# VH-VL binders against Chromatin structure-remodeling complex subunit rsc4 (rsc4): the designs that were tried, part 6

Target 1, 111 residues: Chromatin structure-remodeling complex subunit rsc4 (rsc4), of Schizosaccharomyces pombe (q09948r6to116)
Amino acid sequence: HNAPFDKTKFDEVLEALVGLKDNEGNPFDDIFEELPSKRYFPDYYQIIQKPICYKMMRNKAKTGKYLSMGDFYDDIRLMVSNAQTYNMPGSLVYECSVLIANTANSLESKD

## First folded at step 4 (VH-VL)

Design t17 (from r1 with heavy chain G99E Y107A F108M; framework fv_ragifilimab)
Fold by ESMFold2-Fast, scan of step 4:
Structure t17 (fold): chain C 111 residues (1-111), chain A 121 residues (1-121), chain B 113 residues (1-113)
Amino acid sequence: as target 1 above (111 residues)
Amino acid sequence: QVQLVQSGAEVKKPGASVKVSCKGSGYTFTGYYMYWVRQAPGQGLEWIGVINPNSGGTTYNQKFKDRATMTVDKSISTAYMELSRLRSDDTAVYYCARERYSYGKGAMDYWGQGTLVTVSS
Amino acid sequence: DIVMTQSPDSLAVSLGERATINCKSSQSVLYSSNNKNYLTWYQQKPGQPPKLLIYWASTRESGVPDRFSGSGSGTDFTLTISSLQAEDVAVYHCQQYYSTPLTFGQGTKLEIK
């Protein structure tokens, strides 16, 4: 929360997260780029009170809503928390969220 | 309405491979996870793994990781589970089952009819 | 691995009487973040695949008669059939989906007395 928002660092972090692959070598950027469709996942919005995805994070950066790098990392943590709330432990999405959390925490500690 | 239809019974010799198919219909195939579970005669259920038909991503039970391969063909709404290096104790009914991802339940709500795989010399 | 143990292995109950099946997990399947128990119950009739009865330990699947109920939390769970019908003869399986590998109990065979 202390470091000011840095657009270059933001882009580097998102690029790293979007480029992640699961334990079987499959990319999972599609899972977190957009929110789940209300038509196909209607219960998602009953269970998850504060939805967030990469597209929304890019928009927040563009519109000046991130005041600190901590605000951005909080959104990553929220996205991970949402994934782990909606999806069962051991599911594909849940395990992908663990990789995101570990990668983001590592990048945050370096910055 | 929703159906999972599996391929027919197989008889294999030890050391062979078997590939079981599961065709989904009556729903959006890529919107639901597909699980594979087996049941030896008179025994309980044993989880093999799960595949996301949209991404192709998989999670395996460690017991089967070196022998099982799960794949999907989205163009025909069909999931496959291949088990290699078969042993006699692999004799079981193999089921595919759908997870109600749209309801956040983690529960397998629809199951295929099962495929009996018999491994004998 | 989470080990699921059911009791009894089999029971016989008269028509119209209550049947009670227990399921114990070797560790808690209650997820603190969402306060949900990652436990399901399935009914399996001879020659048929399992059918979902209850998810989240106590939530009945749509179309399942209200005589079926699930209860419990953490490590100890119960499936109750309040008034046994002839069609309820089956093997009942509990399953945890708290962590991989997903694991099932050994099954409880329910018969008419």
Scores: ipSAE 0.007, ipTM 0.579, lowest interface PAE 10.8, mean pLDDT 86

Design t18 (from r1 with heavy chain R100K S102Y K105R G106S; framework fv_ragifilimab)
Fold by ESMFold2-Fast, scan of step 4:
Structure t18 (fold): chain C 111 residues (1-111), chain A 121 residues (1-121), chain B 113 residues (1-113)
Amino acid sequence: as target 1 above (111 residues)
Amino acid sequence: QVQLVQSGAEVKKPGASVKVSCKGSGYTFTGYYMYWVRQAPGQGLEWIGVINPNSGGTTYNQKFKDRATMTVDKSISTAYMELSRLRSDDTAVYYCARGKYYYGRSYFDYWGQGTLVTVSS
Amino acid sequence: DIVMTQSPDSLAVSLGERATINCKSSQSVLYSSNNKNYLTWYQQKPGQPPKLLIYWASTRESGVPDRFSGSGSGTDFTLTISSLQAEDVAVYHCQQYYSTPLTFGQGTKLEIK
C-alpha cells in the first residue's frame, strides 16, 4: 500500500508495539529497541543481512527516509523476519515477534 | 580460555533447598545466555531453565517453575540455580551451560563440570 | 512438548567401522522460513559434561573431527562416525531447540565391539 507517511500514525503504531506484553502480562523490556551488540554477538551480523530495530525506525522517521506507511510496515516485517530467523520458536524474542507481527498486521489493515 | 566452574557436591535431606553456583571466565559473562540442565544417575539430560545474565530475564521449564530460581551476580561473573523442596528424585548432576548465540539460541558450546546433588534421608 | 527418541539405546561397533545413531522428533524441528533444523548432537564421556559436536543438524562445531557428521531434516536425524576410534566411546545425545521446553533424546551408548 502507497498511503503517504504520516508521523502521527507512525507514533501511534510504534507506541502500540512497544507497549506489548507477553501472555503473563510482562512487558518485553527493550528487546527490539536497539540492535544486539556486535562485540558480543558477531554471529548475529553474519546471519542477519539487514538489521533493523525501533531506534533505527525512529531515526528514519525523523530524517524523512519513510516515503509511505508501507515502507514503515515493511521495516516492521523485516524486524520480525530477522527475529524469527535468528531465534528459536518458543523463545521470548520469537514469541514477542509473533505478537508484533499480529498487532502490526491488524493496525495496517485499518490504515 | 572459556571456563564454567561450578560449586562442589552437596548432600541434602528431603525438603531442603540447594543453591548451585557457576562462575564464568575467559569471556564476557553478560554476552551469553546461561542454561541449567540436570542428569539423574544413568538417565538423560533434562532442561531446567535459562537466564540472560545481562537483564536477569528468565525462562523456566514448566516442570521446575514452582521450585527453581535462577539468578546472576554480574560483579563476580557467577550464575546461581536454587532448587527448593528437594525430593529423592532430584538426585542428579546439575550442569550450567553457555548459550553460544544471542536471543535464547539454545545449543550449548561450553558446560560446567557438573555438581552432584544427592538427596537422601 | 517435543519428544526426542534415539535409536538404538546401545550400539557396539568395531574400531575403524562406521557408527550410525538415529534421532526422531515427535514434530518437525525444521523452520520453513529460514530452512534450518533446530537440532544438536552432544558427546558425553564417563564422568564428564556433554560436549557440543553438531548444531543446525549438520554443522560441525570447531575442533570436532571430520569423521563426525550430522544429517537429516524435519523429524528424522542421523549422527554418523565414519571410522570409529577408541576415544569415541561415549553416550551421544540429540537435542531440539525449536520450541520450549528444550528437550533431549534419552541417549545412545556407543561401545567398542
Scores: ipSAE 0.013, ipTM 0.598, lowest interface PAE 8.2, mean pLDDT 86

Design t19 (framework fv_ragifilimab)
Fold by ESMFold2-Fast, scan of step 4:
Structure t19 (fold): chain C 111 residues (1-111), chain A 122 residues (1-122), chain B 113 residues (1-113)
Amino acid sequence: as target 1 above (111 residues)
Amino acid sequence: QVQLVQSGAEVKKPGASVKVSCKGSGYTFTGYYMYWVRQAPGQGLEWIGVINPNSGGTTYNQKFKDRATMTVDKSISTAYMELSRLRSDDTAVYYCARDRYYYGSGSYFDYWGQGTLVTVSS
Amino acid sequence: DIVMTQSPDSLAVSLGERATINCKSSQSVLYSSNNKNYLTWYQQKPGQPPKLLIYWASTRESGVPDRFSGSGSGTDFTLTISSLQAEDVAVYHCQQYYSTPLTFGQGTKLEIK
């Protein structure tokens, strides 16, 4: 999608994603806010060639790096793909990434 | 190795248009934003715009917005910058440059093309 | 727009001596959320494109000699060459990437005395 980047829509989408909860009503903490620590996940950066997280997305929005809403949604899809590559199906992080993908796809289709 | 190779020098008359190409090799072309910057003789660097080669999305410096057009051809890993309605003060070396970080996270440039001199004179 | 001003416009330094180039931004390029300065230095030799030297105000690019260092924060930045070599003759440019439009200083020409 080539719709122009819209900071208000960006904020709304990101707020919706950060606000996601599991089936027991618990938030997913800050799982995707920052990149994984090399100390606890030493193989992450060998497996994942293009890391991305919400903090990086906020920075890209602030510094004018999103040239379209599609560019932003591509980063969400990349983040989901990375999570599903590194983590096993059924893990908390994988489960969160599925909800993020479904929510983002729904919001993108409304735009 | 990463390389950006630009098209050759151009001489144009006022009112004409010029289209400069920039071919990337040695990296995933669609993964890095491509910037266009120019430098008039003896002057500093001036930003023209940026394109995401994956989406085709663009942002232009307002000074160039109505005359510059940036495009990409993914099949040959080539970016283009066309500048129309040329004036003598458009005489400059035009550079393409790659964003430092994957997916446009940098906005500063680790690799530059060799430059294309565009001379506009009657 | 953020205006970048370099000083001096030109500088002549003897081989082995220290060269100091300054860059001032019209507003802060320090991003409070990550505590990083969005400031980069490039070296440009005659007939060549600019070459990345330093990013994030003080991080030296791989392959750049350790005699090059960057310092400063907010609005005032310095590029230092601790012991000038012949190959360092060039124009040096600072750039901010804090906000669009991206802007550069006017350049500082460094020559050997």
Scores: ipSAE 0.006, ipTM 0.599, lowest interface PAE 12.6, mean pLDDT 87

Design t20 (from r1 with heavy chain G99V S102Y Y107S F108L; framework fv_ragifilimab)
Fold by ESMFold2-Fast, scan of step 4:
Structure t20 (fold): chain C 111 residues (1-111), chain A 121 residues (1-121), chain B 113 residues (1-113)
Amino acid sequence: as target 1 above (111 residues)
Amino acid sequence: QVQLVQSGAEVKKPGASVKVSCKGSGYTFTGYYMYWVRQAPGQGLEWIGVINPNSGGTTYNQKFKDRATMTVDKSISTAYMELSRLRSDDTAVYYCARVRYYYGKGSLDYWGQGTLVTVSS
Amino acid sequence: DIVMTQSPDSLAVSLGERATINCKSSQSVLYSSNNKNYLTWYQQKPGQPPKLLIYWASTRESGVPDRFSGSGSGTDFTLTISSLQAEDVAVYHCQQYYSTPLTFGQGTKLEIK
């Protein structure tokens, strides 16, 4: 919610999310790290109005753009929403986003 | 159990087209990008392109962009790669392979058995 | 395009001995933001498709024996087989997935001495 931004907590949460595994036991290491290339995946940018990825979140943390932990968790929720808009239920990326959402919600409630 | 099964060997004349199929089973077909890679006899591997089976979105190696077409049929969990205007130097084993990560980034964790395409006059 | 170069082209090693295969990229495949090397090793036996051995330069794929290890960072990578077994005779390929087009090394043929 409105707890002040804490870089150590940010790093802990992000490391936990990056360490998750998919339905087949494969790590989520790079799925949400970068935005898709506009050249190769232009349809993504027609569908998704506010793209966000882990690289952008790291930059926002570094440049003081997160004023609260709630702002960071809102970006995680946006990333999940984007994944579930672009991808179908049952797909790897969709199921990854469900696990990310559940993990992030659990971590946020613990503060 | 994850399996990719490709169509059988083809013999073609220069100028013809070939369409290779790749049927996925044992996993959520739309959850993984599909790569196409070829290997000429005694040579290394060469990437042709990648397709997102959920959206139909494609990225091609510039060497193949004018001749290769990748498509999918989600209803039968099958990907296709068509190569047109065949030349003798297109003689190769053509593979489909599953990419476990999104947007063309990642490891090719499962491969089809390969389809030998022979182009001779 | 990132050019991948393997060395040697062929290698003969006695059973139970150590085998080392090198792979160099023409530019770094290390992504500084996540500290990952976008490099993969494959094993290919005659008449078979390649099989994934190692991804992220050093992470062993599930089911791959622990005698296989990957090391290196940036532009210089090594695949090591600590104690060669008969079933390890194959061509080994490195691949970068840092940038498109995806590119592979020329392959290294490993044989028993």
Scores: ipSAE 0.014, ipTM 0.636, lowest interface PAE 7.5, mean pLDDT 86

Design t23 (from r1 with heavy chain N54Y S55R G57D; framework fv_ragifilimab)
Fold by ESMFold2-Fast, scan of step 4:
Order: structure tokens, then sequence, then C-alpha cells
Structure t23 (fold): chain C 111 residues (1-111), chain A 121 residues (1-121), chain B 113 residues (1-113)
């Protein structure tokens, strides 16, 4: 939606996403915190046209690039879409992206 | 039950190539990265490379980049590692291993039984 | 490349006693954003492939006995076996997965005395 960007809500949502754990109780925020190495994973950048990660989202919030909460949630949706494009359904990263999507959608609906 | 079953021992002459297979079962083959590691007799473990079985994309240790080729055949849940221009110091047990993490950063939760490759004149 | 160095190369410990194996990385394997160490320990018995013991420096793999524990952070790591059993005779390897190329220590051979 068009709700104005709210830094407190942004922090709350992002920390909720970063705090998620996989089926074995392991955090997976590091998979989404930074983009894959271009040196070792150049194929990622051939497949994914608009890379986005948590580090980039934090920087966009800091530099005033989010004018609405909807813009922030769109970046989360883009990150999920990228993960599900690159990775096979049922893989660890794909499953983690489903958890992120479900959590973000729930939080956005309550706003 | 997760299993990785490798092809049998090989004896090769210097200059030849060897191709080791690794068949995965008991899990979704394309859902996990497949790593290749070797161990020379009495030595430590040495990483060769990793392949994404879904995409076929590979990342090699620079030491092996010009001699190693990793491939997969998704239809039979099998990964392959071919090493060319063999030298006597390539004598080692070669392992495939399933990676639990992502984007080539991983630890290995299941290993194949190993394939002994002996290179001698 | 991150160089992994284990100490000692070989260790003999009596049954029921504590065994301690060290692993040092040439660069930190601690990721500050999640405060996790990208360090793993494997056990390898003669004629067998390595077996995962510990990941994230201190998380024990399911099914691994609780006498095995991992500790340390940054560049200095320790694998401890609190009360050595006969079945623990093996070579132990540390591995970093912080950056590519993935690298292993040279291994520590643990023997019963």
Amino acid sequence: as target 1 above (111 residues)
Amino acid sequence: QVQLVQSGAEVKKPGASVKVSCKGSGYTFTGYYMYWVRQAPGQGLEWIGVINPYRGDTTYNQKFKDRATMTVDKSISTAYMELSRLRSDDTAVYYCARGRYSYGKGYFDYWGQGTLVTVSS
Amino acid sequence: DIVMTQSPDSLAVSLGERATINCKSSQSVLYSSNNKNYLTWYQQKPGQPPKLLIYWASTRESGVPDRFSGSGSGTDFTLTISSLQAEDVAVYHCQQYYSTPLTFGQGTKLEIK
C-alpha cells in the first residue's frame, strides 16, 4: 500500500525477517544479507537482472530512497522473486524465501 | 535415507583423464550443491570445486580450474568430476559431498564412499 | 586463501580423559552481521569418508554424542572430547566456509593410550 515510509516499522519488519530460522533452527540471514560473490558466482548476475539484499535495503532506508512502505515491501518481493528464479523449488534457499514471503505478507497485511 | 554412491577405483597412466561419478539418492538431487574434495594418501582434504545441480553452474578451486570439469545428469541424479592431464601427485581418494549451505559456501553433511584414483607409470 | 592450521598433528589420550584439538585460521571466519563463525569439524576413521561433527563452530550435528563440543571465535577454534571413548580414534579436520576457496586444516590424528 501507499502508507508513508516509517523507519520504526522498517526496522521492525527487517529484524523479523533477519531473525527467521530454517527447519534445523539455523539462521539464514547471511544468505540474504549480501549479494553472491561476482568472482565465484558470475552466473547469478546473468540470470538475475535486479539484485537486491538486506544490506541494500538498509542503505536505501538510510539514504531516503523509500518514500512509502509499499516501496520497501516491493524490494522484499523482488528479493524473494530473485531467490525463486535462481534456485529450484524445494531447495534450502527457495524454502527460506517462502518463509520470508509469508512473514512479510503477514506483516504488510497488519499495517 | 540420503546416500551418495561413487564409481569404482581407477588406475591411470600420467597424461590420461579420469571421470568419477556420484549418484545421489534419498533426497531432491537438484536441491543441494554438490562438492568435490580429494585426499592424497596420508594427507589432508583439498577442495576441487562445486556444482549447482539445478543450473549446472560451476565454481572451481583455481588450482584445478584448467584440468577439472564438473557436470551433472539430472535424469539419473548423478554428478561427474573429470580430471585431465593426470600426474602422479593426483593419486588420491576423490569424494563427492552434499553441501548444506548456499552459493558455494558450505559444510558437507553427507559424503560419498570415495573413489581411489591411482596415477602411475 | 584462508589457511587453516591445526595443532597438534598427533595426540594420544587415555580412555575417559579429555582430548583437545586446536584450529587456527589466517583470517577471521566470523561474519559480524550475524555473529556466526563459518567453521566446521569432521571426524574421519581409517578407510572411511569424513563425517560431519560440528558446524557454525559450536553447533553439534544431529546424532553426534554430547561429549563432542566446539568453541572459539574469529581465528582460534577448539574441538573438545570430554571423555574419550575407543570409537573416537580418528583423524579430525577443521574447515572454513567463510570464503572460497574452501579450505581445510591438515588434520589431527587422535590415538588411545
Scores: ipSAE 0.016, ipTM 0.662, lowest interface PAE 5.6, mean pLDDT 88

Design t24 (from r1 with heavy chain G31S Y33W N54Y G57D T59Y; framework fv_ragifilimab)
Fold by ESMFold2-Fast, scan of step 4:
Structure t24 (fold): chain C 111 residues (1-111), chain A 121 residues (1-121), chain B 113 residues (1-113)
Amino acid sequence: as target 1 above (111 residues)
Amino acid sequence: QVQLVQSGAEVKKPGASVKVSCKGSGYTFTSYWMYWVRQAPGQGLEWIGVINPYSGDTYYNQKFKDRATMTVDKSISTAYMELSRLRSDDTAVYYCARGRYSYGKGYFDYWGQGTLVTVSS
Amino acid sequence: DIVMTQSPDSLAVSLGERATINCKSSQSVLYSSNNKNYLTWYQQKPGQPPKLLIYWASTRESGVPDRFSGSGSGTDFTLTISSLQAEDVAVYHCQQYYSTPLTFGQGTKLEIK
């Protein structure tokens, strides 16, 4: 939102997202921690205009790039949008992105 | 330069199994999915399955799931496709192909030269 | 399964003339979220494996001559060779990668008239 960036709140939200598990109890933090390899996913960077991952979000927080909590939540929404643009409904990555979106929306609404 | 080199032609009797190899070179073997496709003489292409060389995860066309087995040996950058309980209508050229895109779907930028498998009594 | 149907099964075209090959899918292969058509064209010469020509319905693979172009969206796709050369004699295949199983058209044989 418009609320000033809060590093402690940022850490709490990101840890909640990183700690998520799928319906079978499997973690999926590794999918979103780093950008996809250009060698493994050669088409990714041709389709996705603004790549973003958890590692980049941590760096933006550390270097003072977030002006508001809304800027941080916008990056989460961008990451979800990128996942749903590249992957199709029913795929593991797409379904994981839905869970991330729902969790982030819930956390943002409580603040 | 990227190359996929397959094993030589095979002649098998009905009921036997065949194992075709595909060696990749000129690229990082584990960075691209390996697909298997066949083509019966004078006919179209038919997808068998795909393997992720990094994880060993496989996705099969349901038509072949009970008979086909795909494996990789990362130490020699080689993928294998074994087809069991061969029938005469399994006579085809079998191709390995390097894929783009992800998660069991893709299009193919480099192909092996093909391995002719003939199944006859 | 998505069924891919090519037309014609074979055609003969004179050198320097335009060749047109069609491919129809039984279901749309357009993904609305990225506006991409999951459709590919391959060229296959006798005794050789298929060679990638066009992906995402209209994107030409590096090294493929400008005379080759792909068009269409949804269920109807076209491969066009604007000025046929002798080396273009081949069988052409379309493929969808929208859903599994991956499926191909039956192929179109292109010959010189």
Scores: ipSAE 0.013, ipTM 0.675, lowest interface PAE 7.5, mean pLDDT 88

Design t25 (from r1 with heavy chain G31D N52Y N54Y S55K; framework fv_ragifilimab)
Fold by ESMFold2-Fast, scan of step 4:
Structure t25 (fold): chain C 111 residues (1-111), chain A 121 residues (1-121), chain B 113 residues (1-113)
Amino acid sequence: as target 1 above (111 residues)
Amino acid sequence: QVQLVQSGAEVKKPGASVKVSCKGSGYTFTDYYMYWVRQAPGQGLEWIGVIYPYKGGTTYNQKFKDRATMTVDKSISTAYMELSRLRSDDTAVYYCARGRYSYGKGYFDYWGQGTLVTVSS
Amino acid sequence: DIVMTQSPDSLAVSLGERATINCKSSQSVLYSSNNKNYLTWYQQKPGQPPKLLIYWASTRESGVPDRFSGSGSGTDFTLTISSLQAEDVAVYHCQQYYSTPLTFGQGTKLEIK
């Protein structure tokens, strides 16, 4: 988790995750790109103490907030944990988070 | 098999509170959302709120937010919905329902048998 | 809030004939990224709680007879019973789960003619 932050690897990993499709072939990048709307999910911010989404990860990379690749993968794990805390097994978002976790773990292990 | 068993009928005076229970069995209680819905006699269904039993997080319909309290006791797989400051127009059958969900919201695959709450002077 | 409106309020259909119930939402319940309609249909028989029939607008719940089908997208949805049977006498409710508060239509009472 100590490897220095690598912008090229960051872009490759994020592009792989954003390009994922669910079990029915539907893209789900819009689900994880931005934080859930407070209008439609007001309870989300009562349940989830540390929200994170792809847009925030891109901004952290751009502004030099990631010092290691481990910090970036920790944010992916946090996003997955948040999705699995708020959403139930069998829901679309939970199923998508499992695919994200499996893909990210595979990519991290190759590095 | 999945079952949701609710407490028995209640008759209350205006201004009182009522607490309805819903005991789940045949599944892992903390793995599903628990929703509360009511139905006034001859009327449609009205959503009260939802509780996530694992974490205790709640979302209420704004109409009920000031009067409804949803809780769970995980040790006995039981959810509760308390409605305070009862009015005659709160007379309804109150249902608990187990929810499958998508993006923090869902539809209800199993329902309790319902609890009739009558509010009369 | 998303307002759900069913039509008709009640209908009578002869045994073996097709029954059609409509549901309209005041705004789209289609999420374009997953192409899913957050729309559910329930059956409620006299003296009983509602029973899940259809979710995602067109997916039948396990154990629901194939004479029940859901269709539609966006704001206009239909529940169809292809050949009415005596046990289908009930009130049918549509529900959206696209946004909170979760909202239901007023219900459609289906009776045998």
Scores: ipSAE 0.013, ipTM 0.589, lowest interface PAE 8.5, mean pLDDT 86

Design t27 (from r1 with heavy chain N54W G57D T59S; framework fv_ragifilimab)
Fold by ESMFold2-Fast, scan of step 4:
Structure t27 (fold): chain C 111 residues (1-111), chain A 121 residues (1-121), chain B 113 residues (1-113)
Amino acid sequence: as target 1 above (111 residues)
Amino acid sequence: QVQLVQSGAEVKKPGASVKVSCKGSGYTFTGYYMYWVRQAPGQGLEWIGVINPWSGDTSYNQKFKDRATMTVDKSISTAYMELSRLRSDDTAVYYCARGRYSYGKGYFDYWGQGTLVTVSS
Amino acid sequence: DIVMTQSPDSLAVSLGERATINCKSSQSVLYSSNNKNYLTWYQQKPGQPPKLLIYWASTRESGVPDRFSGSGSGTDFTLTISSLQAEDVAVYHCQQYYSTPLTFGQGTKLEIK
């Protein structure tokens, strides 16, 4: 999918993802908003080659780094992949990433 | 300087409850998972559970799930672990520890000094 | 549950000599997707809480002397102290964080011979 980048759709998708709750009704927007602190989680950066978070995606949108909506959805997929590499199945962060992936894929297919 | 300071020693009778506190300082309290671990005299370490100080979400070792309650008070950077229906074999040093890695799947870079809980009749 | 077993239960080593402590897990703690072993070593001196020495089986925590090293993969792990110092007298614990519940070995007591 190579539709041109649309800032309004970007905002709608990101707010939908940020607003998600897990199966127990707990929000998980804060988990993916910022990267883990390098001071306190140096092992994250040894394992994850291409860190990405919602804050970085917002900045890429502001600075014209997304040429297509597909580029934005690829960053969502990268974020999910990173979460599932660092965290294992059964952890809350892993489960949150599954919900994010399913929601993003659904929104992308609607375009 | 990261520091975890726990409440003082407790002596309890069987059937009572104990609540241990753990105050964090020198770091962003809500940025790290807080784990609880105990150690019976002369024995190994045993995991009780983990709490996310930001959300209050908890995950317990199944062995303690119906007796342990973990909470946090973000305003004073303090975590609590309450263990109810105490038995003599709950006599142990109880530690809080700051976790790295993932929720429920961590290793511990800073530990509290420990709180001795003695359960005797 | 993953059971962690250390050997030996106690060990006496002369100052300046090499100390070797083993840890075995009942199932692999190697995660194939990131090729990391979810294994940690702690040092516990009498009357003190445990102190982080090594994580990811072989990564030394900042400030830990280079005489401490971790090795191994999958189910068999080793902590080595290349030249024992007096301050190294302690109980050493391994821990897995691959699966919940988090589990520890029984501990190995290291003493001066």
Scores: ipSAE 0.012, ipTM 0.623, lowest interface PAE 8.9, mean pLDDT 87

Design t28 (from r1 with heavy chain G31N V50Y N54F S55K G57D T59Y; framework fv_ragifilimab)
Fold by ESMFold2-Fast, scan of step 4:
Structure t28 (fold): chain C 111 residues (1-111), chain A 121 residues (1-121), chain B 113 residues (1-113)
Amino acid sequence: as target 1 above (111 residues)
Amino acid sequence: QVQLVQSGAEVKKPGASVKVSCKGSGYTFTNYYMYWVRQAPGQGLEWIGYINPFKGDTYYNQKFKDRATMTVDKSISTAYMELSRLRSDDTAVYYCARGRYSYGKGYFDYWGQGTLVTVSS
Amino acid sequence: DIVMTQSPDSLAVSLGERATINCKSSQSVLYSSNNKNYLTWYQQKPGQPPKLLIYWASTRESGVPDRFSGSGSGTDFTLTISSLQAEDVAVYHCQQYYSTPLTFGQGTKLEIK
């Protein structure tokens, strides 16, 4: 979007996404917090050209790298796209990414 | 260098439980998922489940979820698989194996030597 | 569940000759978004655990001789041993890791003629 970056809205959105749970009440916040280890999952970096995770988004917000809320939502969309490229429909990580995308799209439309 | 060493053979009666151990060495134990696979005599391989040694998260094949329990002791780099309410058709060699792919779906680069569990009256 | 079916159940091949083992999945194990086949091959000698030979359908594990190769895509896969050696006598297993539960073929026993 063209709306300027708002740290309070950023915190609200990210908290909502991190707090998501599956149908059985299991959290999946840790799945997207950090990138997979290059040492142990080198195939991830052969498949995914532009890695991004919540930790990187927090750092971008803290260091003034987001110019608009649209830039932040673009990073969420990239993270979801990466998850759905590397993982399979029906897998836990893929299904978690669908829930993240639906939640983020809903929050973005309320702005 | 990388080695998975399992506990010794067990003989159990129907209805009993068995707990097999798997000690990892030569790598950072918490950086790889541990999988359990069994093989009945003369039969193919059958997946039981996996555990994330770092967090203790488990996932079980539906066939085993009501009877299998997987745990880890990080301090001694050891994974355990307990199977309860044993039946004669649980007679098999049980393997632990190290996974090499992200997010609990994987292929196995190192295997333990196997533990024969015999269930007989 | 994805069902893995190997053929033949057993075969005998002369030393130095080509051995071919097939594996078929009940549904595709090719993920179109990354163009990878979630298929692996293991070698198992009597009294031993399986050993990794090939992953991603065609990538040879480090230390595995060049005579072993994997091919195929989607639902039909082949393991080829170009020049059979005595040490290659074993049961060979295919496995999919496209979805849980992880499933294996029934195994193919390779013997010397």
Scores: ipSAE 0.012, ipTM 0.616, lowest interface PAE 8.5, mean pLDDT 87

